# VH-VL binders against Apolipoprotein N-acyltransferase (lnt), part 16

Target 1, 229 residues: Apolipoprotein N-acyltransferase (lnt), of Prochlorococcus marinus subsp. pastoris (q7v0g7r236to464)
Amino acid sequence: WQTNMPTREKTNFKNQFINDKLISAQKIALSNDAKLLITPEGTLNNNFNLNFKSKIRMLAGGFRNSKNGLRSSLLGYQIGDKTYSSFIDKHRLVPLGEKIPGFLNIFSRGLSAVGGIQPGSDSRFFKWKFTQPLAIAICYEITDGFKIRNAVKSGAELIISAANLDPYPRKLHYQFLSLARVRSIENKKDNIIISNTGPSGLISEEGKIIKLFDPNTEQNDVVNPNFSI
Short names: E, the ipSAE of ESMFold2; O, the ipSAE of ESMFold2 at other seeds; V2, 0.75 times the mean of E and O plus 0.25 times the DockQ between their complexes.

## First folded at step 4 (VH-VL)

Design p4 (from b12 with heavy chain G31S G33H, light chain N92D N93Y; framework fv_rovalpituzumab)
Fold by ESMFold2-Fast, scan of step 4:
Structure p4 (fold): chain C 229 residues (1-229), chain A 121 residues (1-121), chain B 107 residues (1-107)
Amino acid sequence: as target 1 above (229 residues)
Amino acid sequence: QVQLVQSGAEVKKPGASVKVSCKASGYTFTSYHMNWVRQAPGQGLEWMGWISWYSGDTTYADDFKGRVTMTTDTSTSTAYMELRSLRSDDTAVYYCARGPYEDFGEYMDVWGQGTLVTVSS
Amino acid sequence: EIVMTQSPATLSVSPGERATLSCKASQSVSDNVVWYQQKPGQAPRLLIYGASTRATGIPARFSGSGSGTEFTLTISSLQSEDFAVYYCQQYDYWPITFGQGTKLEIK
C-alpha cells in the first residue's frame, strides 16, 4: 500500500483516519488474494491504536514504546490482532559514511524532526510464524549493505524496504531506488519497496525493476516476489 | 436514541440519476461505516458499498463501480447515495445501514426505513 | 465471491415449536456470519453476528451456531411475531454476500 499521505500534513490525521485507510487497504489486498500487506515507514502515528481486528498479515510502519524511549519500527500484525505481535526497530538514526554526504545529512535532519526516537537492535533479520524470513531496511538503512547481507546469510529470502521519503527532495527518491537495486543485486534477492509517495514496487534479484507504482498517487497493488534459496 | 431517516420515494426514467439521503442521529458517527444495500421487489439483499463518516473513504461493489457515488455531509449528519444511468432493473428499495467499525463495518446493526426507487419509461 | 445458500426456501411450523434454519458458505468464512430478520414492509433487523452472538434486545429464543461453512439459526418457542424472512450474510471475505433468504410461515 502506497499511502500518498504527505508527512507535513500527517500530524493533522487522527487515528480514526489511519484506521479507515487501513481497512480500505486490507479489503483491496484480500480481494486480490494477497498474503501480506506492507505499509510505508511511519504510516501509523505515535500512540496509534488499531480499532479493528486485522484480516490479513500486515507489516505496518509505526512506533512503539520501550524502556529506553520511543522506537520507529515495522510492526507485525497477525490475522485477528488488534495490537502488533512482532516488530523490528529502526537501528540507524545517524547515517554512516561520507560518500553521498547530501543524502546522509538530509536523512539525519529528517529523523531529528520526528522527535526523540531511540535506535533499536542492529539486526535486520525478521522471522514471523508461518512466513518466509525477511531482511528489513527502514528508510536510510538501505545504505547499510553489511547488515542487510547478514540478514540474508541468516536465512532471509526477501528484502523489504520501507520508507517515508516525503520530507526529502525528489533526487533522494531516485537515490533510494538505486540503493534498493544494489541491495537486490549483491544479495541475489528480490526487494519489495514501499514508500509514502514513491518509489514503490518490486525489484528482481538481478536489480531489474519488475513493477513500479505511479509516484504521488495512493495505490494498492499486488507484487509476486520470487523466494529463492 | 439511534435513528436513520431516509428521503422519500422517487420515480425516474431510464438513463436518469437518483440521489437518496440518510439522516443519522443519536450516535458517534466515526465509530461506524455507513452501508448502502438494495432489495429489488420480491428478491434478496444486495450490498452496494460503504462510506466512512470520518475520512470519506468509500468502497463500492463491482456491479456499481462507475455509476455510484457515496458522500457524507457532517454539518447535517446526512449520508448520500447517488446512482446514475438508471435501468429498469435498478427498481428496488434502497437502504442505508450502519456497521460497527471493529468488523470493517460489514454487518449492519441499525437500518434506515428504506427508499423505493422506481425506474420506468 | 463467496456464495451463501440458505435452506429450506420456506419453512412452516406451529407456534410454540422450534424452527431450525440453515446457511451454507461455498468456502470457509470462519465465524463471520450474521443473521437478519425482515418482516413485510420493514427494513432488516440484526439478530445474530459472529455466528453466535445475539444483538442487544434480541430475545433469548434466537440462537446461532456454526463455523466454517455450515451455520444454523434456531428459534425456540415460536411466537406469532417471528413470521418473517431470515437472511444470512458473510463478512469474512470481500465482497460481503447475502443468502437468498428463508421464509418462516406459521402453520
Scores: ipSAE 0.057, ipTM 0.610, lowest interface PAE 6.2, mean pLDDT 77

Design p5 (from b12 with heavy chain W53A Y54W, light chain N32Y G50D; framework fv_rovalpituzumab)
Fold by ESMFold2-Fast, scan of step 4:
Structure p5 (fold): chain C 229 residues (1-229), chain A 121 residues (1-121), chain B 107 residues (1-107)
Amino acid sequence: as target 1 above (229 residues)
Amino acid sequence: QVQLVQSGAEVKKPGASVKVSCKASGYTFTGYGMNWVRQAPGQGLEWMGWISAWSGDTTYADDFKGRVTMTTDTSTSTAYMELRSLRSDDTAVYYCARGPYEDFGEYMDVWGQGTLVTVSS
Amino acid sequence: EIVMTQSPATLSVSPGERATLSCKASQSVSDYVVWYQQKPGQAPRLLIYDASTRATGIPARFSGSGSGTEFTLTISSLQSEDFAVYYCQQYNNWPITFGQGTKLEIK
C-alpha cells in the first residue's frame, strides 16, 4: 500500500480514517490474491489498534511504546490480529553532537521534528512465523549494507524497505531507490520498497526494477517477489 | 504422528451450555490455527470459527454470534469450544481441525475424531 | 459470504470408472479451494488444496482442477474405498464456506 498522505498532515488523521483505509487496502489485496500487505514507515499512529480483525498478513509502519520510550517500528499482524503480535524497531538514529554526512543530514532533520523516538536493536533480521525470515530496512537503514548483509547471512530470503520520504527532496528519493537496488544485487535477494509518496515497487535480485508505482498517488497494487511466504 | 483428540460425547438439555476440548500432540501447538466445524446428523459441514493458538484471538461465524467462545491453553496444548443457550438443532458432531498456516489459507489438514453433542429433553 | 454449490448431489458410478465432481463459487475464489473426503462415522480427510495440489499420502488417481468460479475433482479408476461424500471449501474470503457435498455411490 502506497498511502500518499502528506507528512505534515499525517498526524491529523484519526484512527478511524486509518482503519477505513486499511480495510479498503486489505479488500484490494485479498481480491488480487496477495499474501502480505505492507505499509510505509509511520503509517499507524501511536497506540493504534485495528477496529477489525486482520484478514491478511500485514507488515505496517507505526509506533510502539517500550519501557525506554517511543519506538518507530514495522509492526507484524497475523490473520485474526487486532493488535500487532510481532515487531522490528528502527535502529539508526543520528546521535546528538555527531557530524552527519550531507546525505544523512537530510534524514536527521526529519527525525528531529518528530522527537522522543528511541533507537532499537541494530539487527535487521526479522523472523516471522509461517514465512521465510526477512531483512528489514526502515528509511535510511538501507544505507547500512553490513546490517542487511548480516540479516541475509542469518537466513533472510527477502528484503523489505519501508520509508516515509515525504519531507525529503526528490533527489533523495532517487538515492533511496538506487541504494535499494544495490542491496538486492549485493545479497542476491528481491527487495520490496514501500513509501508514503514513493518510490514504491519491486526490485529483483539482479537489481532490475520490476514494478514502480506512480509517485504522489494513492496506490494499492500487487508485486510477486522471488520468495515463498 | 500429528493428532487431535477430542473429549467424549455429551448429552445436554435445552438452555444448557457445552464445552468441548481438543488436545493436540505431535506438533508445535502455537504454530497453527484451530478451526471448529460442526455437522448435524445427515447434514453437511458448517464452519463455526477459528482461534489463533499463538495470540488467542478469535473469529466466529455470524450464525453463532454471542453464544460461542473459543479458547486455548498453551501449557496443555488444548483448544476449547463452548456453545451456550443450546437448542435441539445444535445436536451435531463437533470437530476441531488444524489450519496448516495460521495466516495463509484456512484449509484443514488434521481433524479431531469428533464429539457428539446431543441436545434433548 | 461466498456460496459454494456442488453438483451432482449424488453420483452413481461403477468401480474402475472415472468420476468427475463439480464445485462452483458464487464469485471468484482464485485457486483457494480445498477438497475433503468423508466416510460414514469418520472425520473429513484432506485430499486437494490450492485447487490442484494433492495432499501428502493421497493417491495419484485423485486430481483437482479449476480456478475462479469453477472447480472439478476427478477420481480416475475408482476403487471400492473411494465411495464416500466429498466436500469442497473456499478460503479466499472470510468467512470460510463449504459446499453441500456430493455423495459418490456404487451403481
Scores: ipSAE 0.000, ipTM 0.410, lowest interface PAE 18.7, mean pLDDT 73

Design p6 (from b12 with heavy chain W53P F104W, light chain N92L; framework fv_rovalpituzumab)
Fold by ESMFold2-Fast, scan of step 4:
Structure p6 (fold): chain C 229 residues (1-229), chain A 121 residues (1-121), chain B 107 residues (1-107)
Amino acid sequence: as target 1 above (229 residues)
Amino acid sequence: QVQLVQSGAEVKKPGASVKVSCKASGYTFTGYGMNWVRQAPGQGLEWMGWISPYSGDTTYADDFKGRVTMTTDTSTSTAYMELRSLRSDDTAVYYCARGPYEDWGEYMDVWGQGTLVTVSS
Amino acid sequence: EIVMTQSPATLSVSPGERATLSCKASQSVSDNVVWYQQKPGQAPRLLIYGASTRATGIPARFSGSGSGTEFTLTISSLQSEDFAVYYCQQYLNWPITFGQGTKLEIK
């Protein structure tokens, strides 16, 4: 589902509006025998619950609260769920930097309350019930080839790229598409891209654009990747 | 009382268009979806499509795509269904029917009284 | 599209008897089945939704059962006002589809 909901107006959208759109998207997906519904980054508001039971597996861009604050995530809904039962959080892109020697690490922690540069969970590997594993890139994560390659090496069979590019110039939209194509080629995996105003569609393992949605339009459409659910 | 009241019977010639209205009362109009269902004389029920009065989103059955348009006017709590390029086999009673958001499946709990549309030459 | 098939087309039963009406889906619809009653010249009336949940105001003699592809509407101890046409409908997938109806008539 390409939502085409401008970011400027998104804060004015009530939960009922989003629920109406999700109901329509799920019905269209099911009438076309789709097995999975995917929405762009940031589609669902914080603390969002469906006003209905999900009738299809869904990966919805949205927000969730965590111990470390608000996270932008791709939220997994199984059939029957009113709230998400799985998630993968957007990773903050942090360069590895210099590893701080033990003595300097103790010193810097004492002065700045920073415990070093050890990365937390930054895996792009998503193992979801009843599907083959997925490699997930949320927005700028498409630029991190190493993380996507690691997910594919761990067994991911399909790349999903979810974004909200509405605030950015059209040049950046096409650069995003080009990067998504490169990720498909280097990993020999299909890539489903979904963005609120575009680009959205299916890229083959050879980097060919199999299907591309019309930009700046709301579009509910089906793509058939080389992937089983 | 929750009620849907439809416009009166229409007689049209083949090729004409008809626009049926459905006025809602007794509930929050934007809180529920609206379905349109027709029934030809002596035949069963046939679903035409659905509209959300809140968002304006529509979904039409394939047999009616290109010929049907569903709209709402929230200021008057009225839903409309326009069917174009009428054929004699479009002769039917047309119903509007309310569907709940709690269960998106579009079972229909409140129905209009029906509007008979007769298409004859 | 999902095809809903009702049987029998006509069921003749006496008042006070039990009527059992069947509805079959061409593929699994889980519990997403609804039953309506329609009397001549009237709009359909919701009886049962979610395969087995009785709608508000519907008498206890009406009950629904089934899941997947096989569904049943049962009317225990038929009353004179129960003689009507009954339709089943699935709401798992669009387009929404109805059965062809079962006419319940007095024997």
Scores: ipSAE 0.006, ipTM 0.503, lowest interface PAE 11.8, mean pLDDT 79

Design p7 (from b12 with heavy chain G31N Y107W M108F V110Y; framework fv_rovalpituzumab; at its last look DockQ between E and O 0.01; V2 from the best seeds 0.00; counts 0 for: pae E 18.1 > 2, placed apart)
Fold by ESMFold2 at other seeds, look of step 5:
Structure p7 (fold): chain C 229 residues (1-229), chain A 121 residues (1-121), chain B 107 residues (1-107)
Amino acid sequence: as target 1 above (229 residues)
Amino acid sequence: QVQLVQSGAEVKKPGASVKVSCKASGYTFTNYGMNWVRQAPGQGLEWMGWISWYSGDTTYADDFKGRVTMTTDTSTSTAYMELRSLRSDDTAVYYCARGPYEDFGEWFDYWGQGTLVTVSS
Amino acid sequence: EIVMTQSPATLSVSPGERATLSCKASQSVSDNVVWYQQKPGQAPRLLIYGASTRATGIPARFSGSGSGTEFTLTISSLQSEDFAVYYCQQYNNWPITFGQGTKLEIK
């Protein structure tokens, strides 16, 4: 086990910037009585610590070191946490074949971390303190309906779809949204979508888009909608 | 020193209830999860459920759902497990076990001494 | 539910020798595996977590390895106090599940 989080002096300034943004996001979430703050894939950098105690429960996209290598994850912060206390790792999806639309292959080719990040558990079921069980899809994992359906069969009450869509054209942003709607319909569960530069919002269990944020600009920063379970 | 001290052995009749206590000391108990695990004589370990000291939220194993209630009393640093409608196959040693995090069982680094519950006519 | 299957059920080994205990998961549990030792009349004792990380105070002769679905506990140079029952456990998914145990006994 790693007991130390490696730190690099040159990354401390970026960490403060991320912390300032998270403080602002948590203040907004609290002012709207949100129970849970969710951020997109890749929001937190490796070895990130909050420089404040979290004021709200938060699932934040980021990275963690494991004994098997660096993982892309959603990291769970409870109230009072400065380091994450729970997580679910991104699992690299192997293409099923040529009968799949090119969406998965493009995601695989555009994900520069595939070679540098080890796959995590293939289960998309996530049980987290103080929340209902969740089905988690990180980026292209939304294309694996079997894994999401298995999480729902295991008791998941809500689907959370987190992505970093920066490297992908807008055609794939619409395909991501379409797949998220299909997952909501086939599993009869609401789906919260959070992405950095693509669609973010809420899809009902009937597949209706209840709320959709579209910043219409490509940015290397995060927009954090507030949602509650 | 971290300690989990459980209540003493119980003898019960079928259909009765039992409530086992587990008093935590020597650490800040709200920073850790509390789990209950039982072991029938000569058998392996069976996880019964988990409770948060912080929120009181619980997750029960399916075999015990509807018959078990887990509670905490933070003012006395004591967790409780109540098993209702006892059957003879509920005869076992019942353990409380500390997880390393508030909200889920990962590995159980400290265990109570165990409470033998015997269910017989 | 993830089934953890241990083998062998009983392992007879002479003191000073190496013991290798196996644990198989019904589906991938990544490295989220625990090993416990239990002596008669005692609660289980944590040996290893994260498949390979020794708990505080556990002697170096205990080592764990594996990932995915196959895991091993190795005890090099067995001591007389090591003869006990050993359990594996996964914490990848709710519910928490244990293997059925491997009894390590003196030959």
Scores: ipSAE 0.000, ipTM 0.407, lowest interface PAE 16.5, mean pLDDT 74
Fold by ESMFold2, look of step 5:
Structure p7 (fold): chain C 229 residues (1-229), chain A 121 residues (1-121), chain B 107 residues (1-107)
Amino acid sequence: as target 1 above (229 residues)
Amino acid sequence: QVQLVQSGAEVKKPGASVKVSCKASGYTFTNYGMNWVRQAPGQGLEWMGWISWYSGDTTYADDFKGRVTMTTDTSTSTAYMELRSLRSDDTAVYYCARGPYEDFGEWFDYWGQGTLVTVSS
Amino acid sequence: EIVMTQSPATLSVSPGERATLSCKASQSVSDNVVWYQQKPGQAPRLLIYGASTRATGIPARFSGSGSGTEFTLTISSLQSEDFAVYYCQQYNNWPITFGQGTKLEIK
């Protein structure tokens, strides 16, 4: 689900609006026999709870509280959950207020604008019940090919790339897409890209763009990635 | 070499409008935002707003929201700022300034030479 | 809106000496602060961004420091071309705001 909600407007959205959109997205996913619903980085606010029991497995971008502070994460919801039951935290955070020239500088500006985000684990390997092992890249983590390769070597069968690209120029949207294609090619794995206002779709293990949604629109669609068995 | 060349000085009466141009050269302008900043004589700097060359999206400072229009013409590499309903306290030098990214500017690395607009009765 | 307050309004120092210019934000701006130099009849010139990062081509005698609400521009070993007006700016919050300026003049 490409949410198409500008970052600044998302911080002001009521919890009910997000729940209503999630209900609609899950209905669409179920009507198309989808097995997993994925939402972009930062879709869910801190301490978000569904006001309904999830009807589909969902990997949603959001935030969680930890003892060391707030984490930006993909949050795993099993069928029947109203709160997430698993997660993988974003790791390559730029320290608050740090500016680095180059490609990562622009991605890191989104992090500095939200402030207070704490780094998570280095590993990009994610295993949870009832789904194939995944390699996860949240936003600029797609630039770390070594970490993604290690996750694939550990058994990940699919790459999930989630981002909030709303605060970034279109050039960075294209660069994000290009990096996602490289990760698919070098690891021989399909890559599902999900972003709020940037590119979302499916990239094949050969780097071919199988499906690409129109940016700056809200879209729900089902993709069927190839699994290496 | 990056250059921002602005239109010449103007003298206007209260109630009129002014349109200042800023021609960009020496860089890929669609990768950067364009900001407008003014400076009254002997005073400091005041941000007026921002426009994206790529999307045409604008953000205006509240003090100018109803009176300012910012546009771009990518075929001539020129940005425009129009200020309507001029009053005497609009007398200032108006600058275009390049931000580092396409989003609204964070720091301004290149500035136009400035355009003096004088509003006199 | 975040108010940026500069002090002093005018600073008189001799060439070769050290100048210290202050900028205070009305609320935390992290390190999202910029310093500009402006000479009469010229547009502002970017010196420092990110509170402490020198822009390309800026001599090492210019340095910035600070975080949160208090920021400093230091010019060591002043040169004759350094006598100008200096502005700070924050970019932490919309709208972008500038300090009122500090004039650095020859003693």
Scores: ipSAE 0.000, ipTM 0.411, lowest interface PAE 18.1, mean pLDDT 75
Fold by ESMFold2-Fast, scan of step 4:
Structure p7 (fold): chain C 229 residues (1-229), chain A 121 residues (1-121), chain B 107 residues (1-107)
Amino acid sequence: as target 1 above (229 residues)
Amino acid sequence: QVQLVQSGAEVKKPGASVKVSCKASGYTFTNYGMNWVRQAPGQGLEWMGWISWYSGDTTYADDFKGRVTMTTDTSTSTAYMELRSLRSDDTAVYYCARGPYEDFGEWFDYWGQGTLVTVSS
Amino acid sequence: EIVMTQSPATLSVSPGERATLSCKASQSVSDNVVWYQQKPGQAPRLLIYGASTRATGIPARFSGSGSGTEFTLTISSLQSEDFAVYYCQQYNNWPITFGQGTKLEIK
């Protein structure tokens, strides 16, 4: 599922529109017998709640409030959820600020365990109920080969790349696709790229593009990953 | 108060297209999706698809993909269902039906009166 | 697609009696089942959604029960206006599917 709608400024109008688009996306996903719906980074507004019960497992790009500030996250919805029940946070702390690495590591490991992330693993490893373990890259994180490799070493069967490319020139959209292809080849794992307006698709473990979405068209499209769910 | 009023009966030849209208009144349109359901003579109900009044997004049943187009005109509060490449087995009463977003618009609390489309060969 | 099977095809009962109509799904649909009443020449009328929630304006004699794969519509004391065709529908999975209907006839 993709969207190119800005999500920041007019909460009431955006929440109505986002709910409508999510219902549509879930109907399309279900009509294609999909087991999982993934949305791009930043799809949901801060403090967003569904106006309906989710009918499909969904990983939605959005935001999460924590004691240590706002987090950019991929939020997990199980069937029946109106609010997210799991999450994986973007690697960096938000709001931006200096943190002591040792203290941050202790805190992050505890938070990761609660969010379904394996203790001691990089933030890219995501273990979710009813799915195989996933390696998650949110936007720039696809450039970190070491962390993606660590997630695969920890048992991830599939790489998921979620990005909001709205702010970037189309040239950078293709660079993200190239990086995702490299990560897929390096790890011998399929990679699913989900973006608002940029390239999206399923890239095989050999780096072949299996399914590519039109970068100039927003599409509510469905991908069945090569894993057990 | 809620009303869904459909266009009148139509007779078409095989291969033609038909466009059925459904004028909605008495409720906040953006809180509900519009569904289309048909019923062949003496047969049961068959769901065709859904459309959003707000976004215009659609979802069609597989049997109708490629042959059906659903649209809305919010300025006239009218939903449309166009079915192309008509066959004799498309002879049916076609209903529009309102569904609350709460369950994806998939249970129908108000129905139009129905439009009989007869496809004669 | 989920197949909804209704039984019996026709049920003959007298006014004032209790009628029990069955609907079976080919796989679990949770409680996402709807019941409609249809009279000749008319559009269907919503009776029950969520397997057991009575729609606004529907008399208390209509009740629904069930979860998973087996669902029942019960009419506790039949009135003359209740003789009609009844359809069940699931909305758990895509596409939306209906049962073939049960015709309720005067004995």
Scores: ipSAE 0.242, ipTM 0.610, lowest interface PAE 3.9, mean pLDDT 74
ESMFold2 (binder alone), look of step 5: mean pLDDT 91; pTM 0.936

Design p8 (from b12 with heavy chain M108F V110Y, light chain S30Y N93D; framework fv_rovalpituzumab)
Fold by ESMFold2-Fast, scan of step 4:
Structure p8 (fold): chain C 229 residues (1-229), chain A 121 residues (1-121), chain B 107 residues (1-107)
Amino acid sequence: as target 1 above (229 residues)
Amino acid sequence: QVQLVQSGAEVKKPGASVKVSCKASGYTFTGYGMNWVRQAPGQGLEWMGWISWYSGDTTYADDFKGRVTMTTDTSTSTAYMELRSLRSDDTAVYYCARGPYEDFGEYFDYWGQGTLVTVSS
Amino acid sequence: EIVMTQSPATLSVSPGERATLSCKASQSVYDNVVWYQQKPGQAPRLLIYGASTRATGIPARFSGSGSGTEFTLTISSLQSEDFAVYYCQQYNDWPITFGQGTKLEIK
């Protein structure tokens, strides 16, 4: 699901709006016989809970409060879940976060709407019971090929690249797409890319763009990646 | 107290359109969806679709896609269901029905009184 | 679409007796089943949701059970006001679908 919601607007949305959009996305996914719904990074607000029971397996970008601080994550919802039952935390924080000069700090908060995010585990391997294992890259984690390769070596059959590129120039969006293609080629795995405003789509194991969603539009659609063992 | 009050009965000719209203009161509408269900005389219930009070997002049953439109007016807390290209077999009582979000809004705890739409030449 | 089939079409029972109404889904709907009561000239009334959860204000004589594809509504110690048409509904998949109804009548 490509949400096309700017980062600032998302942080000002009520939980009811997000729930409403998720219901619509799940209905569309189910009507197209989809097996998994994926949302972009940061789709859900901090302390978000579904006000409905999920009817499809879902990986939703959002935030998780842990004992050691706030974490940016892909939150896993099984069928029947109202709260996430699994997660994978973002390990790699955005570059320059701690090295931004103090006099620019106020301006940089507009580009990174959430403070206090803690890094999580460095493993990018994710598996639900009875599903194919996945290699997960959240935003700039796509630049760290070593950890994605390790997930594929551990058995991941598909790469999922979830991002929120709203705060960044359009040129960086093209660079993200190029890196996603490189990851597919070097690992010989298809890559599903999901971003808030784009790019979103499917990249083959040869780095070919099989499907690309229109940037800056809200779009729900099904992609059928090839799983290779 | 929750109330759903629908517009009055309508008589239409084949090919016409009808727009039924449903005014909601007595609750915070953003926690609920609004469904439309019809019942032909002496027959069972048929789900037509769902609309969100919060976003205006809709989901329609396949039999009605292309000729039904559901909308909301938040300033008056009123939901609307417009059915176009009416046929004689569209003669039915049309209900609006509230569904709590916990189950996608798709079991119905409060119903409007119903609007009889008769389609005859 | 999931087909909901109710049986029997009509059930004749005396006041004070127990009535058991059945509902079958063409494929698993887990516990996403609802029961409604409808009297002539009235809108349906919610009785049970989630297969077994009684709605607010519904008397304890109404109970629902089942999961997967087989569901039952039981009315113990029938009262005169309970004679009506009963519908089951699934909300596991879209479109939402209803059973054809079971008419509960005296005798």
Scores: ipSAE 0.006, ipTM 0.492, lowest interface PAE 11.8, mean pLDDT 74

